# Ledger of designs, part 190: VH-VL binders against q9nrl2r1430to1533

Target 1, 104 residues: q9nrl2r1430to1533
Amino acid sequence: GGVHELSAFEQLVVELVRHDDSWPFLKLVSKIQVPDYYDIIKKPIALNIIREKVNKCEYKLASEFIDDIELMFSNCFEYNPRNTSEAKAGTRLQAFFHIQAQKL
Short names: E, the ipSAE of ESMFold2; O, the ipSAE of OpenDDE; V2, 0.75 times the mean of E and O plus 0.25 times the DockQ between their complexes.

## First folded at step 13 (VH-VL)

Design R5 (framework fv_erenumab; at its last look DockQ between E and O 0.79; V2 from the best seeds 0.71)
Fold by ESMFold2, look of step 13:
Structure R5 (fold): chain C 104 residues (1-104), chain A 121 residues (1-121), chain B 110 residues (1-110)
Amino acid sequence: as target 1 above (104 residues)
Amino acid sequence: QVQLVESGGGVVQPGRSLRLSCAASGFTFSSYAMHWVRQAPGKGLEWVAVISYSGSDKYSVDSVKGRFTISRDNSKNTLFLQMNSLRAEDTAVYYCARKPYYSRGTYFDPWGQGTTVTVSS
Amino acid sequence: QSVLTQPPSVSAAPGQKVTISCSGSSSNIGNEFVSWYQQLPGTAPKLLIYENNKRPSGIPDRFSGSKSGTSTTLGITGLQTGDEADYYCATWDDSLDAYVFGGGTKLTVL
């Protein structure tokens, strides 16, 4: 909610974007590249959207910020089988996020 | 065992229509997005169109938009390409291909053997 | 004309190594997985490499892939006469909203 939380949200998003396993999450999935995606995933979200919401101060509570990031991982695991590069990247980035989120 | 077999190619005059079919076997066809890729004689590969696993979403390359329509019948494990207003530059071997990867798939496996379309006067 | 540039041909003797380059941009190779295909004369393309450097089952390790920046490379060692084929790189291009293939490289084993 306050100034310190918004700075913490921004710092956390920057760390997520810089992580080697962020590549599946940087932007929304293309409908043409993956035409099935939006038949399965009804609440799409990506790091660029989350970062924009932080910059526009759209998160009122830390829980709202955390919910969007967890939604991003949940979408990944719902769409991608466990043995895929995307799901493995999601698992590693989510673990990193949980460690960094303890700083919130 | 996983197999794609195209059919429906032939020699047609410009302006005519042709419908290609691709019969799938050895996998759950309705679980995969399907593609058409073509290859003009002596030339490289060109992506043509994609259809979602359910058939609800369809996209094609600009050069064929408005002329070609991709479709599927999951009850018959069959992919189609309806080709209208054919032009000489549509002359090619047409391959159907499966995308085995849902989120960021950038590869095709397997491919069919191809069916030849020749558009000439 | 493809946005992915490959040399039109390469050649080497049996037993030797060859590399085939594929150059693109940040709208394709720079941000997307690359795949490679072998097309033997008179046949359909066959997947050799997916996700930049992974081999499907049945593809021997003498075929390798790598990616650096906006370029990708197919490596083939222990060349055999049966490797004479056309080779294509492929990826997604987000500027064109299309899957794209390189122009192809004809490999001759002399």
Scores: ipSAE 0.619, ipTM 0.860, lowest interface PAE 1.2, mean pLDDT 91
Fold by OpenDDE, look of step 13:
Structure R5 (fold): chain C 104 residues (1-104), chain A 121 residues (1-121), chain B 110 residues (1-110)
Amino acid sequence: as target 1 above (104 residues)
Amino acid sequence: QVQLVESGGGVVQPGRSLRLSCAASGFTFSSYAMHWVRQAPGKGLEWVAVISYSGSDKYSVDSVKGRFTISRDNSKNTLFLQMNSLRAEDTAVYYCARKPYYSRGTYFDPWGQGTTVTVSS
Amino acid sequence: QSVLTQPPSVSAAPGQKVTISCSGSSSNIGNEFVSWYQQLPGTAPKLLIYENNKRPSGIPDRFSGSKSGTSTTLGITGLQTGDEADYYCATWDDSLDAYVFGGGTKLTVL
């Protein structure tokens, strides 16, 4: 069900973007804002990139889509200490994602 | 006690060069990105430049690009601002400021006391 | 002229409450953390508020920050003569790809 999966991915990305805790993940981190970010994070990714990949039908399997979303959260937790607002937002958004992903 | 101390300010003519220094102490300097912020007489604050913790990434505001260069020597816990082709509008107090550690860094803490640069004929 | 807009001045009597507004857009305050700085006469700026409403160690709870939409507000209760200073809001601007400051507000204690 490639077409059905594509629609499901698109819907899930929309829900993630609309979530109150999506602000750390909407787009790639600015190199000027956080100059050391890309020295630490080697596979940067964000919801806008994932959305584009969905639109281009680059995800053939649900597992590929899920892997990119999990990478996004992994990057957040790798760079941001647990007590940061970014990490806290990431924790909540990831929990939301895990619930929604069960529908895939 | 975290501390930043700027130096190198002075009075110069337009077109001349000046090199500012910022001595850091009380924290692991090499772990922090650092900024320069300036304030013209009687005016507000203006962001000038940022440098990553290792010095590998440098960025500046458009008005100083090609003229100002930010750098650092982590072995000496010192931040620099090389200012070439100085203009009258570069006249300001120049502050060095520390970027927050492992954050999106939308604030500066602490600030140095600043060093004054005056460009006039 | 500044990317972030502040009133040029505010004033109140000791013991009173004052608020200083800072207005931006969706590319800065609307999507980024805001910080506030106090600059006493003849001194360097000092961090007062970070991440919209958090106070650094040593900052009294008389100082507060709030954010709504594309605007932020600094609140000062129990105004003291020592609070007379310039106050600046600051944040990141995604469109300009730069750190931006408000024009500053001069607070006079009457």
Scores: ipSAE 0.756, ipTM 0.910, lowest interface PAE 0.6, mean pLDDT 95
ESMFold2 (binder alone), look of step 13: mean pLDDT 94; pTM 0.950

Design R6 (framework fv_erenumab; at its last look DockQ between E and O 0.81; V2 from the best seeds 0.67)
Fold by ESMFold2, look of step 13:
Structure R6 (fold): chain C 104 residues (1-104), chain A 121 residues (1-121), chain B 110 residues (1-110)
Amino acid sequence: as target 1 above (104 residues)
Amino acid sequence: QVQLVESGGGVVQPGRSLRLSCAASGFTFSSYAMHWVRQAPGKGLEWVAVISYEGSDKYSVDSVKGRFTISRDNSKNTLFLQMNSLRAEDTAVYYCARRPYYSRGTYFDPWGQGTTVTVSS
Amino acid sequence: QSVLTQPPSVSAAPGQKVTISCSGSSSNIGNEFVSWYQQLPGTAPKLLIYENNKRPSGIPDRFSGSKSGTSTTLGITGLQTGDEADYYCATWDDSLDAYVFGGGTKLTVL
């Protein structure tokens, strides 16, 4: 996509990072902290990685950006049971993302 | 009744080896990552090692890396710590501890009662 | 050697309240969940507080936790002689890629 879409991606990822519920998603999960994570999650992604991809203009289509963000939430829900703090944060941040993404 | 019971501690000379065991009961052992934490006499707690629930991923603190190996046998509900090339600074009570299955928080529940390792000439 | 700093001791009379501080950095307390442990004399540590301020089942609400910036505090009200113990804060340290504990605080109930 175009340069205007890339600027919108940057603004959106900044909003996600600043959200109070971003804490599970800021960086890739540490393999030492959560040693079984990468046995379960095969396509890991986090906000710092997505932000770097935006900065390097690696997204050609808005759908590619949206897919990485949705993959991030999907990973959270796959690894974490519904009642965990991580899954609850993911639900709230995903809802926030859907509202903000309508403005793209 | 969730329980962890360590064994295998003792008095050993520097340079020698010991193998600690931790017997688990009252929960599905194979569903949890497991840890070793130690406490030198009169001192605080130090994290030592972690192993993933299936046993394929293992990590240790730098001070024991290359000397200590964490392992598990899920068919026997048992966690192990192989301690080679023991040094005086390894003298401590060794606890096994469970991390709750789905949380990324830094907490351990429950702990075993510990087994004492003394490394002296 | 602890990464997290706690006072070595605190004391208070039965029925009073006490707070125990734990100071760290942005690589640990500032960005990670904190837990607290009670270690009674001659026994293993026991979880008191997880995820900064949550209590596991069986821990009475006179034990509380809080976090602000790079510091965390354990609060204990209605002190009992059975509360005499060492208390440890703990968290993950992202720069060390390791779990870290405070040096411990000995609580004396006089």
Scores: ipSAE 0.540, ipTM 0.850, lowest interface PAE 1.8, mean pLDDT 91
Fold by OpenDDE, look of step 13:
Structure R6 (fold): chain C 104 residues (1-104), chain A 121 residues (1-121), chain B 110 residues (1-110)
Amino acid sequence: as target 1 above (104 residues)
Amino acid sequence: QVQLVESGGGVVQPGRSLRLSCAASGFTFSSYAMHWVRQAPGKGLEWVAVISYEGSDKYSVDSVKGRFTISRDNSKNTLFLQMNSLRAEDTAVYYCARRPYYSRGTYFDPWGQGTTVTVSS
Amino acid sequence: QSVLTQPPSVSAAPGQKVTISCSGSSSNIGNEFVSWYQQLPGTAPKLLIYENNKRPSGIPDRFSGSKSGTSTTLGITGLQTGDEADYYCATWDDSLDAYVFGGGTKLTVL
């Protein structure tokens, strides 16, 4: 049930954070570092936020959790050109996520 | 060729104002965030301010907040730095610099030749 | 005084290899890409390295960058007299929410 799902979410977040390609996603982008980021990205999200939501049991369905993770990647690909290090990292991390998500 | 050319530097007394300009050419100016970086005589580089592509977001280092304002006119391919209430410690060569890409990474390329601001009594 | 720490000066003979270190913390070099700049005497800074180890077009491969932990290193092989300049490391600092530079290193070609 819910407890097992939460544990699965927690574990998956841990695995994502530990991944070598997690660096673009660990926390929200600085407004100063990327001044126009939040003009483009309307629903910012990061792994630390997702982790907090997991810890607070805000995800009642696996689909909700998956949606947030996919949003995180979507934001990355929306803002970053394909040839950027961020986008490349995102592509690899998303592939990893998709494999792991099958276990949910 | 991508080029940045600063102007507006000079010698002023403390408390006075000065407005710097940076003329951009060789690239789509409106597609790039722009920065000001300064260098006091014989000292290192210090980041001063950044402005977003369309100028809607502006930020500056704490030491110049409330005194310096970064702005831009994309129709004229020009970056500005309005410097008010100038202090002796503001004495420096001021460089405009482009952030070359949109990702969260930050570096500067190219730099202008710089314009010298001297604040002295 | 600078957030990033560089040696004030380094020197080597032409043709030799020199390295310039830049040390920071987990809030900057540890978490962010590092760039390096060359400033020839009386000129504006010029980008040498971005994203830790990438060279812009026009920068020869005798310039290299590397990062490990909270430190980064600029390497210059085949040192030339024209390499005599000040070199600065730079990166973003998450704690300060600002772009930060090293104090600069003066490279003297003997």
Scores: ipSAE 0.701, ipTM 0.899, lowest interface PAE 0.7, mean pLDDT 95
ESMFold2 (binder alone), look of step 13: mean pLDDT 94; pTM 0.954

Design R7 (framework fv_erenumab; at its last fold request DockQ between E and O 0.78; V2 from the best seeds 0.69)
Fold by OpenDDE, fold request of step 14:
Structure R7 (fold): chain C 104 residues (1-104), chain A 121 residues (1-121), chain B 110 residues (1-110)
Amino acid sequence: as target 1 above (104 residues)
Amino acid sequence: QVQLVESGGGVVQPGRSLRLSCAASGFTFSSYSMHWVRQAPGKGLEWVAVISYEGSDKYSVDSVKGRFTISRDNSKNTLFLQMNSLRAEDTAVYYCARKPYYSRGTYFDPWGQGTTVTVSS
Amino acid sequence: QSVLTQPPSVSAAPGQKVTISCSGSSSNIGNEFVSWYQQLPGTAPKLLIYENNKRPSGIPDRFSGSKSGTSTTLGITGLQTGDEADYYCATWDDSLDAYVFGGGTKLTVL
């Protein structure tokens, strides 16, 4: 395909994915890897899902995009105790997101 | 003090059944997903099955689906593996292993001492 | 055979350093934590390293883990006779949707 200029949402997703602390969020949690995850988390979401929504132009407002990103972090903190690697990564990535989101 | 102790292994003919048990102690059993991992004689380790903390979610490797069933009784701190329609290739030492709680951890600790299952004619 | 590839054997004299490699792909080691296990002869596996480079309590700092790209390495310094064992790497594989292990490496202390 051709080269397309990235929208602000696309660029932010790319930056999040490239971040060292993105590993818990790149895709939906495996049911086998974390067997009780979906018993607890009722609105699962991940960066690949958000990226897909961006590509499909499903976000009409920046607030909608931000809400999904915040949901992603909320899920992480709901499932993972504060002292886990996942929660720590989430904390750092969320801080990064909050800084980058100012560009929206 | 955290300990896992497997039992129930033995020698059986193909097509027969065995039920393995794993007794847990020294930790809150119901707070951990539990796994079975097996090791054929002189071979490496193979993940077999997982059961969630409360037992509502169960998964297993394709080669044992329809034949093996993982279960647990949290009131007795015991993990089970019901093995039906056993095959020669199921011959192995079977280990129960604990996976860390509230994480996407990819490690097991501790492991039981293992129980030996031999399937032969 | 195994999803993760290890050398079948390594050897060294007491006091020396050895490294054991474990190579995978982007679907496993590339984006997942790795763990290492020591299995002494006739015993069950014992957790040696978790989350790439962390040691559980009781594991001496002679044991170390590192990860780069789609490979991981176990390092053992000050080799002792008691270190003679099989060593396995392990991680999660997204494509297989399963936990995977290396084929194991037999360490002989000369």
Scores: ipSAE 0.785, ipTM 0.918, lowest interface PAE 0.6, mean pLDDT 95
Fold by ESMFold2, look of step 13:
Structure R7 (fold): chain C 104 residues (1-104), chain A 121 residues (1-121), chain B 110 residues (1-110)
Amino acid sequence: as target 1 above (104 residues)
Amino acid sequence: QVQLVESGGGVVQPGRSLRLSCAASGFTFSSYSMHWVRQAPGKGLEWVAVISYEGSDKYSVDSVKGRFTISRDNSKNTLFLQMNSLRAEDTAVYYCARKPYYSRGTYFDPWGQGTTVTVSS
Amino acid sequence: QSVLTQPPSVSAAPGQKVTISCSGSSSNIGNEFVSWYQQLPGTAPKLLIYENNKRPSGIPDRFSGSKSGTSTTLGITGLQTGDEADYYCATWDDSLDAYVFGGGTKLTVL
């Protein structure tokens, strides 16, 4: 829906990328670095892929954009135990996302 | 009480094969990715290979691809490295090492004591 | 030809502090956790520091780690003769799609 929504999606993704806790989410998890990741996570997603989908206007609804970002956090919490640095970063970034998403 | 013990090293001629083993105890072996790291005489550490906790996903450095195969038997708590077509530059101490499955904490703990492979005429 | 650059050696007297540097790039140290390993003569490497600055149980407080930009530093205070060892930094490298180690630093306590 419109140029305004696409600009808002892009700006939100930029804010997420700039956040200090974005480091687990910038790129897809490397299969060599974490060889069991894709045995557990079947719908992988990361900020660089979400940003590319925004650039290509692949989101038809704001809910589709929000669903991809929430999937990103859900994957983090499914794979990573609660007390890991990855899960803690996910919790903080998700909270930031919910605040910023109110502007959509 | 977590322990890794390598075995199977020795002196072999170039072009021959050798199989290394790493016996694990004191932890749930099938919950961790496992690695081989080697150290040539007087040199630093070089990562060689990784295998996923279930054993289906395996990767190795380019210098050993097609020659070395990492594998595991979770029923025996044992990691393996099959080394074929050995070369002089494969001469090293070979360590097995555990990595916590919840990476991206990129670290190895514990390490075994190592087993020495010497490829010499 | 290590991806991560460490000085080949450092030395200091007992009781002094030393630092060991490890320089990398944005494809490794800049975006990834760093670990440090101690290798005493004739022994296997031992984890000293993980996740840039955390110590596993049994590692005394006089060992510390830090990271800034694309560089990381191991600090050792109250230097003891038993600290003579080779020290390695390690991390993941996105460009190589591999774990990488520094070339190692030999610490001599004089």
Scores: ipSAE 0.608, ipTM 0.865, lowest interface PAE 1.4, mean pLDDT 91
ESMFold2 (binder alone), look of step 13: mean pLDDT 94; pTM 0.950
OpenDDE, look of step 13: ipSAE 0.756; ipTM 0.909
ESMFold2, fold request of step 14: ipSAE 0.529, 0.499, 0.528; ipTM 0.836, 0.834, 0.842
ESMFold2 (binder alone), fold request of step 14: mean pLDDT 94, 94, 94; pTM 0.955, 0.954, 0.953
OpenDDE, fold request of step 14: ipSAE 0.775, 0.773; ipTM 0.916, 0.915

Design R8 (framework fv_erenumab; at its last look DockQ between E and O 0.73; V2 from the best seeds 0.00; counts 0 for: pae E 2.2 > 2)
Fold by ESMFold2, look of step 13:
Structure R8 (fold): chain C 104 residues (1-104), chain A 121 residues (1-121), chain B 110 residues (1-110)
Amino acid sequence: as target 1 above (104 residues)
Amino acid sequence: QVQLVESGGGVVQPGRSLRLSCAASGFTFSSYTMHWVRQAPGKGLEWVAVISYEGSDKYSVDSVKGRFTISRDNSKNTLFLQMNSLRAEDTAVYYCARKPYYSRGTYFDPWGQGTTVTVSS
Amino acid sequence: QSVLTQPPSVSAAPGQKVTISCSGSSSNIGNEFVSWYQQLPGTAPKLLIYENNKRPSGIPDRFSGSKSGTSTTLGITGLQTGDEADYYCATWDDSLDAYVFGGGTKLTVL
């Protein structure tokens, strides 16, 4: 919605970025580091991209913002087995996100 | 059980070509990304190239780009490095190495025992 | 030339503890997992530590890894003559978009 909602999206993204478990999600995965990633993940997204979309007012509904955040976690769980450090970080950050999102 | 064995090294003059091979056994080769790492005499380790598990995506360091091509034949469980336009600074032991499929970190396990390339006039 | 800095050599007596440092930056060690490799004379590197502090099976617990900020450290306790080798830290570098290795540290057991 309006300017107030954009401020709330920005505040939530800042809290996600500052969380200790944000490290897998800060930026897009490198094609060179993980050559097969983009063969598997077709809708890549990361916190820096979501933050840029907030800055450009690209989210018209709160549900669109939430969908991008959930897509980010879904990609993590699709690519990474559950026993990996990446998937465990995703689980903890997603739980944190659900708590913070109640404040929207 | 898991083993990587390099071959194809030798002594060549500058400007010549060599093709290195790495035979894999004891694991499902087609499920892993594969790498080449080299070590110049008396020097440290230098990452050279990577190839995706199906071979469609490949990358190499700038110093060898355009001259070296990594490839694989999954039906033969073999990794290759085609080295063209060899230079003195390419003189090194060349290792093939496996990266775990499930990880984006920097760890290689196992390594082959290496094959030596000497580029000398 | 390495973006990861290691001391060129370290020495200690059998039974002692030694640490090998590896210093990098926020573009590598600061944001990425670190691994360590042992290279015995005339042999291929062998994975010693992965994901900063984990040991693969077959590596004794007297080898340990740690990471703080942009630095990582390999610790070796109960030093044995068979530990005489070159040791390399390694990680991914975001700025170079490449895997990088430290310059190596030669460990001499006195």
Scores: ipSAE 0.489, ipTM 0.844, lowest interface PAE 2.2, mean pLDDT 91
Fold by OpenDDE, look of step 13:
Structure R8 (fold): chain C 104 residues (1-104), chain A 121 residues (1-121), chain B 110 residues (1-110)
Amino acid sequence: as target 1 above (104 residues)
Amino acid sequence: QVQLVESGGGVVQPGRSLRLSCAASGFTFSSYTMHWVRQAPGKGLEWVAVISYEGSDKYSVDSVKGRFTISRDNSKNTLFLQMNSLRAEDTAVYYCARKPYYSRGTYFDPWGQGTTVTVSS
Amino acid sequence: QSVLTQPPSVSAAPGQKVTISCSGSSSNIGNEFVSWYQQLPGTAPKLLIYENNKRPSGIPDRFSGSKSGTSTTLGITGLQTGDEADYYCATWDDSLDAYVFGGGTKLTVL
């Protein structure tokens, strides 16, 4: 149950991080690099944060883990126009995630 | 045509103040973050400051913190750099530059022609 | 002294190919998009390359950018006398939390 789910979450995060399109999501956005980001995005999250939560066993349900990943993508699409490299990368990575998440 | 035009440069003594302006045209000014970049004589480029779309967020390089303040007036399509307590090492051509991307894009386009600031006794 | 390291100068004859290197680290070039700028004598910098290898409108295909690991390279083919200028690489540095530039490379057309 819980131990198996934790391992699955860890593995999925590793796969997401290693994906070629993970670069927009590896860490939280810098306030200096992207001013106004946090005026728009109220629940910032990134793969390093999600990884930490997994390591700390903060996800009790698969749905909670999935929600954070989806939030990460939602933030990307909310802030970034469709024609940006970030949005395009997000689209591809999310598709990958949806396939992998079926294993959870 | 997208254009940036700096003004306000001059020769001042150390400790004095100077206010630079950058007039923007040809694009929706409030849709872009704006930057100042400077270049000391015969030296390379140094990023100085950034301001968010509406001016609510401002950041600058450590060497000018507490002395320089970036601001903008979107109603006038103008970017400003208030420079106080000027030092000799602040001598440079100051460029305003636009960041085209909303996101993490890390390039500037276009640049203004620059305005020269000389701090000397 | 610059966070990004460029050769101080390069030179080549007209019609030849020249490359300008820019070396950084994992906290900048390794994880961020790189841009390149041309600065003709007495003028402001002009964007040549953005997002590692993309050319803005109006920049001829003689100019190219590439990125590998923690380094990037600007390539100029069919060198012209008008290409004589200073060239700067730039990117974001995560550790410094700031935009950083290379020291610049002076290109001389022989």
Scores: ipSAE 0.705, ipTM 0.899, lowest interface PAE 0.6, mean pLDDT 94
ESMFold2 (binder alone), look of step 13: mean pLDDT 94; pTM 0.951

